# VHH binders against RCC1 domain-containing protein 1 (RCCD1): the designs that were tried, part 29

Target 1, 376 residues: RCC1 domain-containing protein 1 (RCCD1), of Homo sapiens (Human) (a6ned2)
Amino acid sequence: MAEERPGAWFGFGFCGFGQELGSGRGRQVHSPSPLRAGVDICRVSASWSYTAFVTRGGRLELSGSASGAAGRCKDAWASEGLLAVLRAGPGPEALLQVWAAESALRGEPLWAQNVVPEAEGEDDPAGEAQAGRLPLLPCARAYVSPRAPFYRPLAPELRARQLELGAEHALLLDAAGQVFSWGGGRHGQLGHGTLEAELEPRLLEALQGLVMAEVAAGGWHSVCVSETGDIYIWGWNESGQLALPTRNLAEDGETVAREATELNEDGSQVKRTGGAEDGAPAPFIAVQPFPALLDLPMGSDAVKASCGSRHTAVVTRTGELYTWGWGKYGQLGHEDTTSLDRPRRVEYFVDKQLQVKAVTCGPWNTYVYAVEKGKS
Below, E stands for the ipSAE of ESMFold2; O stands for the ipSAE of OpenDDE; V2 stands for 0.75 times the mean of E and O plus 0.25 times the DockQ between their complexes.

## First folded at step 12 (VHH; framework vhh_7mjh_2)

Design i1 (from c1 with G99E; at its last look DockQ between E and O 0.27; V2 from the best seeds 0.00; counts 0 for: pae O 5.0 > 2)
Fold by OpenDDE, look of step 12:
Structure i1 (fold): chain B 376 residues (1-376), chain A 124 residues (1-124)
Amino acid sequence: as target 1 above (376 residues)
Amino acid sequence: EVQLVESGGGLVQPGGSLRLSCAASGFTFSSYAMSWVRQAPGKGLEWIGRIYTSGSTSYNPSLKSLVTISRDNSKNTLYLQMNSLRAEDTATYYCAREEYYDSSGYSDYGMDVWGQGTTVTVSS
């Protein structure tokens, strides 16, 4: 039994509300910082203003704008408006609770249901590889949505293994390694080659024949990692979160006041028909509506991915962390606040002789689980 | 530097009214939708409402009757008028610039600039 080397969680990025355990309020962390020592964290779910931490001992602790704790917790999923908590029951059944985030686990949940957990898959040392990780329910027949209705059924035929939620879309990985997406598509985040919304799960045809191992969903972009270690990425590239050239990074610091597309009162996007003048292929990509293959430096294989609102993080097979996209709050971990439209390795873990095992992005921050590299 | 600074907070009696201000600097204020958010002690963030670049407004349904959001683009200032204040309205109030918002009116992702907040205490 390979002695599981004790690992630690690290956090970096926006921590204005004290979202990181032990970091205090009002700090931006531009480099990886270890979370509170002595807490054996197995799950991290980060919203913008607070983070949910679940310990191996079954303790849930909230840090940030929401404070609170609960026992007998197996998993938690955090959004600004909603906190989902999977609690161990007295028997084989688990109890799913949905809380208003503002309640801080006080009072009564908004909703609760007994669920039968599916057989625990292989223990990812970070506990992330368990089938049925929230927001996907353990039975894989439903998921929790941050917006009403909070309980959303899934067709049994989907055989969901993993589900990730972006701001307006869902990305589902099934047992066969197929990827489905649905929801809003105005930023190409669904990957179907259109900007149209899909009300029901739709298979990503562009990925047919490929077996995916993991999916990640950001604000308005999506990532999947194949079993072979290839990264496919699509959606919005405003901040370089697709690792594709973006105009916003080329233009020296002038925050082009993105004219907020005024949604008409009826929710219809005023299509500014910007006339496709036939001009030279814009060297910059704003939206990638199809999965694009992304190569990491040195041909590294990816094994895990996570997405924030406008940044992406990938863990390689060798235990390196690469980040790119929006870096305004240091959520890329490069000791600066620069945004990147290319993958950059987070050198902190290399310098510290740490092997990264897992990554979880909040909207403006990043959490990483790492272990010490074995002394060969 | 892009900055938002809230003001106008303080102690108010139940049933009282208060007007908060948010001064914007370092960006083209008129080009952005703006939101008010509050955080009560020990609670999470609560979205209050938004004002669009057009001047149209959207409110949290639970607060719609109690709040009015307005803006003066000539002064780069956002306002929150609150009436009939209750003890439950005790919170730190934040103004935020919205780069993007979803159809639900509130997003974890769209508010990219925040003020330091102004505290409102409703007490007898």
Scores: ipSAE 0.021, ipTM 0.516, lowest interface PAE 5.0, mean pLDDT 85
Fold by ESMFold2, look of step 12:
Structure i1 (fold): chain B 376 residues (1-376), chain A 124 residues (1-124)
Amino acid sequence: as target 1 above (376 residues)
Amino acid sequence: EVQLVESGGGLVQPGGSLRLSCAASGFTFSSYAMSWVRQAPGKGLEWIGRIYTSGSTSYNPSLKSLVTISRDNSKNTLYLQMNSLRAEDTATYYCAREEYYDSSGYSDYGMDVWGQGTTVTVSS
């Protein structure tokens, strides 16, 4: 009797190991491509070489360097070496399984444990892609790690609501909208104003007084989105993943003054030489160790974010998708392999009259859930 | 400016051996873990193995007995020795740089620089 929420998933970026990104042409897909028609995917979790898909009916399917399928799955989380699967068990408990990725879903898992969800509050009736589940466990008192020990307790005082893992760091959003970080910090990805590592969760004091609604962790950068739609971003920027000026793009001359050029009346270019121009190099930011406020074009409000190794994707309240950062595999979705240090709208969805509702990035690819306009 | 260039491919008989080289430039080679990856015609990529900054190695279990990876940091060169080659080892072989990591030069986040590849054909 309940109606299904309409929509479809799209993929773009790296697919060299055969992971599903629409057509799967060669090593990469440069424009969003619809995934399998007729599947009702509710969770996408992508690693470098494989992707896990979970359907609303509880089917888990792996694509890429790992293959296989399983039933009764509520959630999955993929890392290159490890697949975590949350399966329905008898009664109210769920079963967390941790599999070695190379033999995922074959034989026995490396480790398994029953887990009990926290008391239910408000549901998500919109049916959008899951945020804030694995690697955070349903009890909200532990998370799964890709390296032993796989089960990592969290102090109950943290009251975790969402947890995201980067390559070397963790980001935790608590029930009050505060953000904590820990792990490696040598690229500024912890957001504390230093490059020091933190063994235990440490509150981001720079965000105090703001209420965050979402966190996202990239390889070595971090993002959070406030409940009012503001984006805060910090960490490594060598590829423009913070949407701040980067050395590579600044040195390519988009911010460097050109020799004066004019066109003649017949359209030919006139070369001019004028007085001396200052020879100072264009400014750039390699590392941002404090949260920086990021404005999207036209002042759009953000509602969701996701990060890959060196790229960032954001969904706006009106259903637009913006991407930036390293784009050499086409994971920015702009029909090219250009890297960007500024947010750029993915025009495919506008051109197809689609509203983007969710995004999830693998390290070098991007998956997007979108609905036809007029579906809300 | 970051570049990887493979060499040493060619035609080899079944059961034969071949050594591939990968010349690195434009980055601090000794600070990165490096991988070899291959792609047979019409197939997806297949990871062969990795060598860490320490010189230790990790291999695809399917290929472990057939390959040896080494590096010479003084020459910025990565090597792949292959033995007992079979027709199914016909592929383009790529050298790839893994994501930077301070302790071992390794991360779970894949590879960002590739060479153009060198082709190995195993045929009588």
Scores: ipSAE 0.552, ipTM 0.817, lowest interface PAE 1.9, mean pLDDT 83
ESMFold2 (binder alone), look of step 12: mean pLDDT 82; pTM 0.811

Design i2 (from c1 with Y101T; at its last look DockQ between E and O 0.48; V2 from the best seeds 0.00; counts 0 for: pae E 2.03 > 2)
Fold by ESMFold2, look of step 12:
Structure i2 (fold): chain B 376 residues (1-376), chain A 124 residues (1-124)
Amino acid sequence: as target 1 above (376 residues)
Amino acid sequence: EVQLVESGGGLVQPGGSLRLSCAASGFTFSSYAMSWVRQAPGKGLEWIGRIYTSGSTSYNPSLKSLVTISRDNSKNTLYLQMNSLRAEDTATYYCAREGYTDSSGYSDYGMDVWGQGTTVTVSS
């Protein structure tokens, strides 16, 4: 028999509007900070200025620039302008509500629709019982967009298991472990080898033959994790969020002179800056338009990923948390404001003998669920 | 060196007006949406408003009647005009650069560069 271990949520990064990971006059937290004890949180969804928390008992609570609480909440998804809430109703129907963030949970939503869970056997050539979290709706037939139209149908043939939204793009993981992307592509975030936009879901051909278990989307970058623990990552890298060689990471977002651009054999752009040891420009990658394999230190297997606007977080099979990318609000959790273009373990959890079980990034902060490491 | 420097703060009587400036350097100012944000003593940040690269503006509804944001790209300068000031408007006022402007013109993704702030005190 396995011992049940208690867990807690931690937060770090930007909190200047009073988001729970810090409050009052502080703008940011540089190392993991425990969230309020005794709250049984099962979903965290964060935007720039507020965070939504859902408890196992169905309580929704907002922290930051938006405030309020509601009951009977099954799920919530936050963007800066909009909050999507899935509520349990009496009986089998659920109610999807979309709120303007400033007036969330007060008065009337901007939009609401009953969503009926697919009955077992209905539309069934093969039963499907596991739709993902928002923004993917129950029964996997639609998703919520932060911009109207809020309800976006999906072709049933996609058999979506997970859907994640970046700033301008979407990633969809299907039941067979295939990945599709669509939306804006000008930063390579679609993974098709071009910078062109895609209006409809398009299969990532570069990942054919592999079975993916998870996807994550950031501001202008994308990540997926295979069932065997390999990380594939693509898109924008000017902040080191791909853990690929990037321009010298400068304080305060300094821009540098542009350099000659050529493509690697995998379709990524190679750019060069001055300062190489022999005077030749040092190579770096500003945009990676095809999935690149990323190895974690010590060959660790990844199981979960999450992305913020300019940073990436990954959980390993053994409960370690690695972060990289833009870190100037402390959202990497390393007790500093350093940005990184390589994975670095967040030592707080190791030092506290905690195993990380989940990570969810807001645009400029990071929330982590961890449990005490078992004895013996 | 990316830098934002606010100026123009000070003591003003209730009902008065004040104009704040924010000098930008080290980046292409005209390519970014810009915001003003304030922080009253002991409180969290409060967003005031944004001016887009197009010159259009968006404001916190509770402050819209009190403020006007403008920009002068030839001077790399952002402005905040405040009128009919009240004691509750006492705060440190910050200029901030929006972190992203997407292809659709949205800039709701947060801020990546801040000024040091300028203090406004509204007192009789």
Scores: ipSAE 0.678, ipTM 0.872, lowest interface PAE 1.2, mean pLDDT 84
Fold by OpenDDE, look of step 12:
Structure i2 (fold): chain B 376 residues (1-376), chain A 124 residues (1-124)
Amino acid sequence: as target 1 above (376 residues)
Amino acid sequence: EVQLVESGGGLVQPGGSLRLSCAASGFTFSSYAMSWVRQAPGKGLEWIGRIYTSGSTSYNPSLKSLVTISRDNSKNTLYLQMNSLRAEDTATYYCAREGYTDSSGYSDYGMDVWGQGTTVTVSS
């Protein structure tokens, strides 16, 4: 068993409330910064104003607007109003607790339920039954919603493996690699080719015949990664979060270019006659209601994805991190606050010879787990 | 133009009370959850509390007994009532609009608009 090299977590983006462990007093972190040294973090869930960190030792720590700690924690899911915590019971059963985020894990939970993990069917040779991550309950029969009612049942027939929640929608990956979505659809985030809401889980027909390995949901956009490493992305593209051309970024670029041209004192208007070849201005896409295939630079295969409110992060098979979308708070990790409508590799990890293994986005920040690249 | 303007700050004695106001313009005030945040000198941001579109409120537990948030949608104004003020409450106080508020008044995606702040100094 190759001794898993000890890794570290990094954070970048909005940190005005101290959401990042060890990040100090800074409002914004524009480049990846290591989290508090010595804490063996295995789970990160970020809300806008606070972050939940779960250690391998079962300690939950909250950092940011909410402070607190709890023991015997296996998993946590954070939203602004609600904190879900999965705790180990005295036996095989787990205890799910739902807390008001502002309670800082003090007092009584808003809701609690015993959860029996589905017995690892003996026959799945791929032994790591990826115990469903919150907000999906371990039994895959329900999920936690940040809005009342907090407990939402799922049909057993869905065989949910992963569930991600956007602002108004849910994205579900089943055991067969099929993707379902439901909720609000006004930004095309459901992927059904319409802007209509779906009250019940609806299969994404556009992805039929493909096997997905992972799903991610942002504010109003959705991502899935196939087993072959293909990225499908759909929904809202106001800030380039789909890596499609957006009008908002084009206008910002022109304004910056105009301001830069005015600062040249020497009066020579270098009219960069950029030869406007008559190419029809590439259409700006505000909403993509169907899954679009997204190619990473150099044809890299994706293995992980996560979405913030208006940005997207993808980890490649080689351990590179690509980010795009809204960058106002440095949540893209490129040492600037520029928004991007194309994938850009986060060079920090390459320069530091780190291999990225996981990514988790909060609304305005990004967390990354990385390990040192083995000296070949 | 979307704008928030705080007012009502000033010098207050320990044990005193103060009411801050935040005037909103350029957007449908009633459609957004609003928050109060403060920043003491040399310290980070501290969330005080939130009021949803429904009028329901949420508070920082450390401040819950000292503050009350209210809103008047007819005046596009957010209020922060503070009582029993202490020296540690010296800070610049900001009102902020929640960037996303759904039809139920729920917000989960941050404060996208901030005022310039109003300074409160608690000193004997």
Scores: ipSAE 0.719, ipTM 0.885, lowest interface PAE 0.8, mean pLDDT 88
ESMFold2 (binder alone), look of step 12: mean pLDDT 81; pTM 0.801
ESMFold2, look of step 14: ipSAE 0.503; ipTM 0.787
ESMFold2 (binder alone), look of step 14: mean pLDDT 81; pTM 0.804
OpenDDE, look of step 14: ipSAE 0.494; ipTM 0.795
ESMFold2, look of step 15: ipSAE 0.501; ipTM 0.780
ESMFold2 (binder alone), look of step 15: mean pLDDT 81; pTM 0.801
OpenDDE, look of step 15: ipSAE 0.424; ipTM 0.754

Design i3 (from c1 with G99E Y101T S107T; at its last look DockQ between E and O 0.24; V2 from the best seeds 0.00; counts 0 for: pae O 3.1 > 2)
Fold by ESMFold2, look of step 12:
Structure i3 (fold): chain B 376 residues (1-376), chain A 124 residues (1-124)
Amino acid sequence: as target 1 above (376 residues)
Amino acid sequence: EVQLVESGGGLVQPGGSLRLSCAASGFTFSSYAMSWVRQAPGKGLEWIGRIYTSGSTSYNPSLKSLVTISRDNSKNTLYLQMNSLRAEDTATYYCAREEYTDSSGYTDYGMDVWGQGTTVTVSS
């Protein structure tokens, strides 16, 4: 009998602490590399120094600066200082555990609580969405924070479907496709047009009337994807992570102290100085405090997004992966360490006849799930 | 021009001591937590310890008795004091800036700026 190749996970970017990204030695992987071949991984969650892998059979394994394994794991969420694990018990309750990363899965967790199991199917045709994953709890009534208190209640009227945490902020997608943000706002990552912090979830009014299907939070930036495949992005752009023009991707050292000179068409000399003499300066964007619409190069529709500290990854409806932002660890997957302020397709998956189905970014690496493309 | 430059490496006898320095420039040094990390030949990175903006420190438990991290914010300099050096301490030592230091000193998002490293060799 012939055996069909299953879907697989691939990794690229930073792996200096021994994270499994397909390298035996070194700090980084610049091209996608298959990982944990033959293992049926259903969740990848990465911090900068270790990665948690959960299999469909319920096995959790850690790779990198932390090691360990556990069974009966339904979900895991990794941050550098702690690991959250949702475990099934013999009864109807699930057990949420929070572990210190250096001792994860050994001895006693820092904190543990039985939590309400997810509700099975809703009898509401308009509201049928898959239950969120950590940090959102299955009941959608709380989420896990990397800082105490680890269990943080959510008002039931928010009707959360997805929740993502950046370095200092949170994004919540509700059942109606509306987006809320709260937390720190100093870098425009809340999307309300100000740099003010928000203590409570606040609706993004700029997206009112649109239906969002996906949210992602990076270090200090935010992304959402509409039901129709449009990308909205806001926050910090000093590394090009918004795919908006940034001066950090050009030579930005002090210019040589001399005026630029050039010749007219007739060979006469022209002297020019920058600044007000030329009218408006070139438009670089360091911070975008309002959601900005982003077009992919070929007009492709987006369906999934994920963010690292300073990079962004998007999966299209046709199974392509685009990445942009800070790339110095190879986390953009283009076989180099070039940073980008524009979306670029990761050619590896196209060249291998793979369709990308999911992406999850650690702070400085990228993990991708892809399946074989059908017969072409 | 954000930059970190390590110095003070070299050859040292077993049992000896060494102080490494890391000169920081191009950013507000006092606003960031800083770390020392090392890499022995043929091995992965090993975190040594961190010093927070408050001056508090956190160390790799296996190295805690052998190292002391300090900082001088007026000189934009990070220090690593190492004592009772052993052959296994032979490595390239890097200083690194922690990303996303907030008002609470939160640093759990990793490092975005590294020095080029300084090599310490422990042998006779």
Scores: ipSAE 0.403, ipTM 0.745, lowest interface PAE 2.8, mean pLDDT 82
Fold by OpenDDE, look of step 12:
Structure i3 (fold): chain B 376 residues (1-376), chain A 124 residues (1-124)
Amino acid sequence: as target 1 above (376 residues)
Amino acid sequence: EVQLVESGGGLVQPGGSLRLSCAASGFTFSSYAMSWVRQAPGKGLEWIGRIYTSGSTSYNPSLKSLVTISRDNSKNTLYLQMNSLRAEDTATYYCAREEYTDSSGYTDYGMDVWGQGTTVTVSS
């Protein structure tokens, strides 16, 4: 059993409220920074103003606008108004609690329910039936919504394995690797080729025949990763979060280029005649209502994905992190605040000889779990 | 330097009124939507309302009848008028700059700059 090398969590991006453990208020972190040493964090869930950290020892700690701690926690999911906590019961049963985020885990939860973990079917030799992560309930028959009603039932026929919530939509991955979406669709985030809302889970027909391994939902965009490592992405592209050409970034680039040209003291307007070859200006894409295949540089296979409000993060099979989209607060991890409409590798982890294992995005920040690369 | 400075907080009796001000500097105030947010002791953040660049306003439904937000772009100042104050309105009040508003005016996350806050205490 290869001794799992001790890993660490890193955070970067918006930290105005002290969302990162041990970080002071008012800091923007533009490069990956290790979280407080000595805390064995196993799960991170980030809202905009606070982050929930769950330790392997079962301690939940909140950092940011919301404070508090709880014991016997297995999982937590954080939204701005609502905190869902899965607690271990005295027996095999788990207790799901929904708290007002402002309550700081004091008083009585808004809602609580006993959840019986589905008996690990004897036959799946691959042991850890990854109990669905919140907001999906362990029984996969419901999920937690940040808006009332907080308990949302799922049809048993969906056989949900993973559920991710965007700002106005939901993505569901079923046991067969099919993807369903529902909710608001005005930014194309549902992937059905329309901008219409879907009240009920609708199968993404465009992905039929493909087996997905993971889904991620951002503010108004969606991502799935196939078992073969292909990335499909759709929805809103205002900030380049789909890694497609966007007008907003093109305009910003021209403005920066103009400002940089004015600062040359010696009056020589080096007209960089960038040879505009007469190529038809690459069409800018504002909305992609169908899943588009996205290639990573060097043909890298993706294994994990997470989405913020307007940025995307992907982990490759080799343990590299790629980020793109909105970067104003450093949430892309490139030591700058530049937005990108193409995947860029986060060099920090490469330089530090770290292998990225997991990524979780908040709206304006990113958390990464990485381990040291084994000395071959 | 981008800065927001709240003022006008203090002690007020129940049923009283108070007007808070937020002075903005270091950025083009008129180009940004602005919000008021409060935090009661031991409680989370509560959004009060927003004023857009157009001057239109949006409010928390729970507070709509009690608050009015306005702005004076010539003075780079945001205002919060509060009426009929109650003990439950005791909080630190913050003004915040809205970084982003989509084309629909919907903003889930947009408050990137905050003031230090001004404390309002409602007590008899």
Scores: ipSAE 0.140, ipTM 0.605, lowest interface PAE 3.1, mean pLDDT 86
ESMFold2 (binder alone), look of step 12: mean pLDDT 81; pTM 0.802

